# VH-VL binders against B box and SPRY domain-containing protein (Bspry): the designs that were tried, part 8

Target 1, 197 residues: B box and SPRY domain-containing protein (Bspry), of Mus musculus (Mouse) (q80yw5r259to455)
Amino acid sequence: SPLLTQLWAASVLGSLSGVEEVLIDERTVSPLLHLSEDRRTLTFIAKKSKVCSDEPERFDHWPNALAATAFQTGLHAWIVNVKHSCAYKVGVASDQLPRKGSGNDCRLGHNAFSWVFSRYDQEFCFSHNGYHEPLPLLRCPAQLGMLLDLQAGELVFYEPASGTVLHIHRASFPQVLFPVFAVADQLISIVRGPLAT

## First folded at step 28 (VH-VL)

Design y4 (from x4 with heavy chain D102E)
Fold by ESMFold2, fold request of step 29:
Structure y4 (fold): chain C 197 residues (1-197), chain A 121 residues (1-121), chain B 108 residues (1-108)
Amino acid sequence: as target 1 above (197 residues)
Amino acid sequence: QMQLVESGGGVVQPGRSLRLSCAASGFTFSDYYMHWVRQAPGKGLEWVAWISWSGSNKYYADSVKGRFTITRDNSKNTLNLQMNSLRAEDTAVYYCARDLYEFWTVAFDIWGQGTMVTVSS
Amino acid sequence: SYVLTQPPSVSVAPGQTARITCGGNNIGSKYVYWYQQKPGQAPVLVVYEDSDRPSWIPERFSGSNSGNTATLTISRGEAGDEADYYCQVWDKSSYHVVFGGGTKLTVL
């Protein structure tokens, strides 16, 4: 029901502590992406833009970006508005994720450093380490919620509007994780978190 | 050592069917979108179809839509093309090709040697 | 329905520079890829993303793309460069791949 969904969402997100606002790390943003001034919106621009500096942290082939926010302990939640994009990845990556090259080491979900929910047109997957698990979604989500429990070793993808759990991944995660993003169509936007800094 | 090998070509009469297969080795097949590209004798390259990682997305050139079906079996590292209602203009060498990208652009970094399909009339 | 146009042939003397054009409406907004195909062989990628080369492709091969024209340039042409050359783009509006008609390069 709508009421139960609202109570579930409020209870789950309202009880989480230590969640910071998620902002994109400007240094990491691929030349295929434009980052908004508030550092929450990534827009795909189809061809690599001219970059002014040779930034070591910038992804140079895949249309990726990392958040500046690092998660090391505890429970964390963030939401991405994906309403306008039919092609994206969202999830978490370790600090060891390489930035440069066209290889799988930098390709989200195709390496041991990244765990992502992806959409490409009507194909939805969870991907890690080159294993692509199809997700049989009945509807395209307008928002995608992520819940990370570092102590329990759980990463949950859910739909905030309905409270539906889309996927749960259990693993022994690295000591530090960053939200990670890829955009290959239009844009995605990080929704402001429940706590502000 | 990365390799694509097509098979299943042959001579067939118009209106008949043929199934092509492409065996992949030396790379993680399930990580890549895959394409079929054909080339009629003495003519240029013509893209035929592509398929996404899981097979959920499939797209076809207008000339083959409704007659050809692209599929993949990631457990066997194979790409397939079922060709129904074949026409003389389908006569070509058929290549399977690996897509270097995923969705926002396309280029083919690995090609098979091709298999010849002849639709005699 | 997106169309790429290439000249059917280009001839160049040995040691001279060959230019192979690929015309398309607003092709400068798309990445262009170039393939070399020798008789009886599969195509090989020689230029990607307009102007980049795979590491095994000689520096003599270069590419450019602006406006309605992309160009493959082969400097100091050699007999070994004789081949058919194809340009290719991705048309996101249809999710189709489009090739040009091909250009036969002859080095006399």
Scores: ipSAE 0.727, ipTM 0.863, lowest interface PAE 1.3, mean pLDDT 89
Fold by OpenDDE, look of step 28:
Structure y4 (fold): chain C 197 residues (1-197), chain A 121 residues (1-121), chain B 108 residues (1-108)
Amino acid sequence: as target 1 above (197 residues)
Amino acid sequence: QMQLVESGGGVVQPGRSLRLSCAASGFTFSDYYMHWVRQAPGKGLEWVAWISWSGSNKYYADSVKGRFTITRDNSKNTLNLQMNSLRAEDTAVYYCARDLYEFWTVAFDIWGQGTMVTVSS
Amino acid sequence: SYVLTQPPSVSVAPGQTARITCGGNNIGSKYVYWYQQKPGQAPVLVVYEDSDRPSWIPERFSGSNSGNTATLTISRGEAGDEADYYCQVWDKSSYHVVFGGGTKLTVL
């Protein structure tokens, strides 16, 4: 893919070091997931927990979770450690994303309210509104960086270690976006903002 | 109405090839993993293969691995199964089925009516 | 390879409760799905995720799963319940789908 030949300038990434810390909203965490105490690590638990509290914000079927803080303006950056997982989705979702149900409306990348990078084994895709664009990656990324420019209307997925851009999506994003996560194998972990770059 | 319709079944001699097709309608085909499941006469269900959204991921039962190829054409809402080097034990009704899930489990909520494949000398 | 074991047949009198077992190593750690198949027809999903039921499936159908055994329970058995029943799981280690051998239910 021509996108894989693109490199992100170190200086541009360095300027993002002051970005807000991203934490998971425990109220949204699916019963298929365990959230760490520091609210950074999502672990897939294969079967839905019976002790999961019932909040209206909680995903009840798909292994999804939302960040606690929404993005509304400006440039945002966060990094997710995905080296331990062969099945995950990461990206952004609007506040209109439904939480309850087994339908595609709650399934990340299969609705108009989510934009995600997806891995399942050796398959990598960008997914939005039921469109799945294959990404022929040369190797599995250990970490995934996301850059969201709401002014420019761009969402960039890149590999932090190399600065390689994996995918760029341009769209007119809604006013409110949340980092969104899904994991169906092992765990993924949000890298601390100040320590990410 | 959501529907799967298999076609391409027939009678063939051992060693020959056959191509099955499954036409999907009533749902967004590209959003779902798809499977082939077969059933020999008077026997139980046997999973054959599954394919991901784009077709990048494919997995096969050991009994058909290296001989069968699962493919899909999302632009035509079709699932295919190329069966080469057919054996007598491949004789079965072949069903296409839609997967309810992705990544973390598998189940079949929509089935076709099946198409019969008979391999005999 | 992962294996699911079902009794080949189960018989029940009308109005009585039928129980069909599905054995598998640590099957309780997996979600189990059950299918009903009548002669000349395709299978129909009757229980998903161990114990949940599609809305069009009667409440007489229920499921449980723990340890090494999953069970499909059909209460108040009717003649129309005569069919073959299959349990099914997904094996992550091989990425294969696994079916049980099937159980023929007879309502006497």
Scores: ipSAE 0.890, ipTM 0.940, lowest interface PAE 0.6, mean pLDDT 94

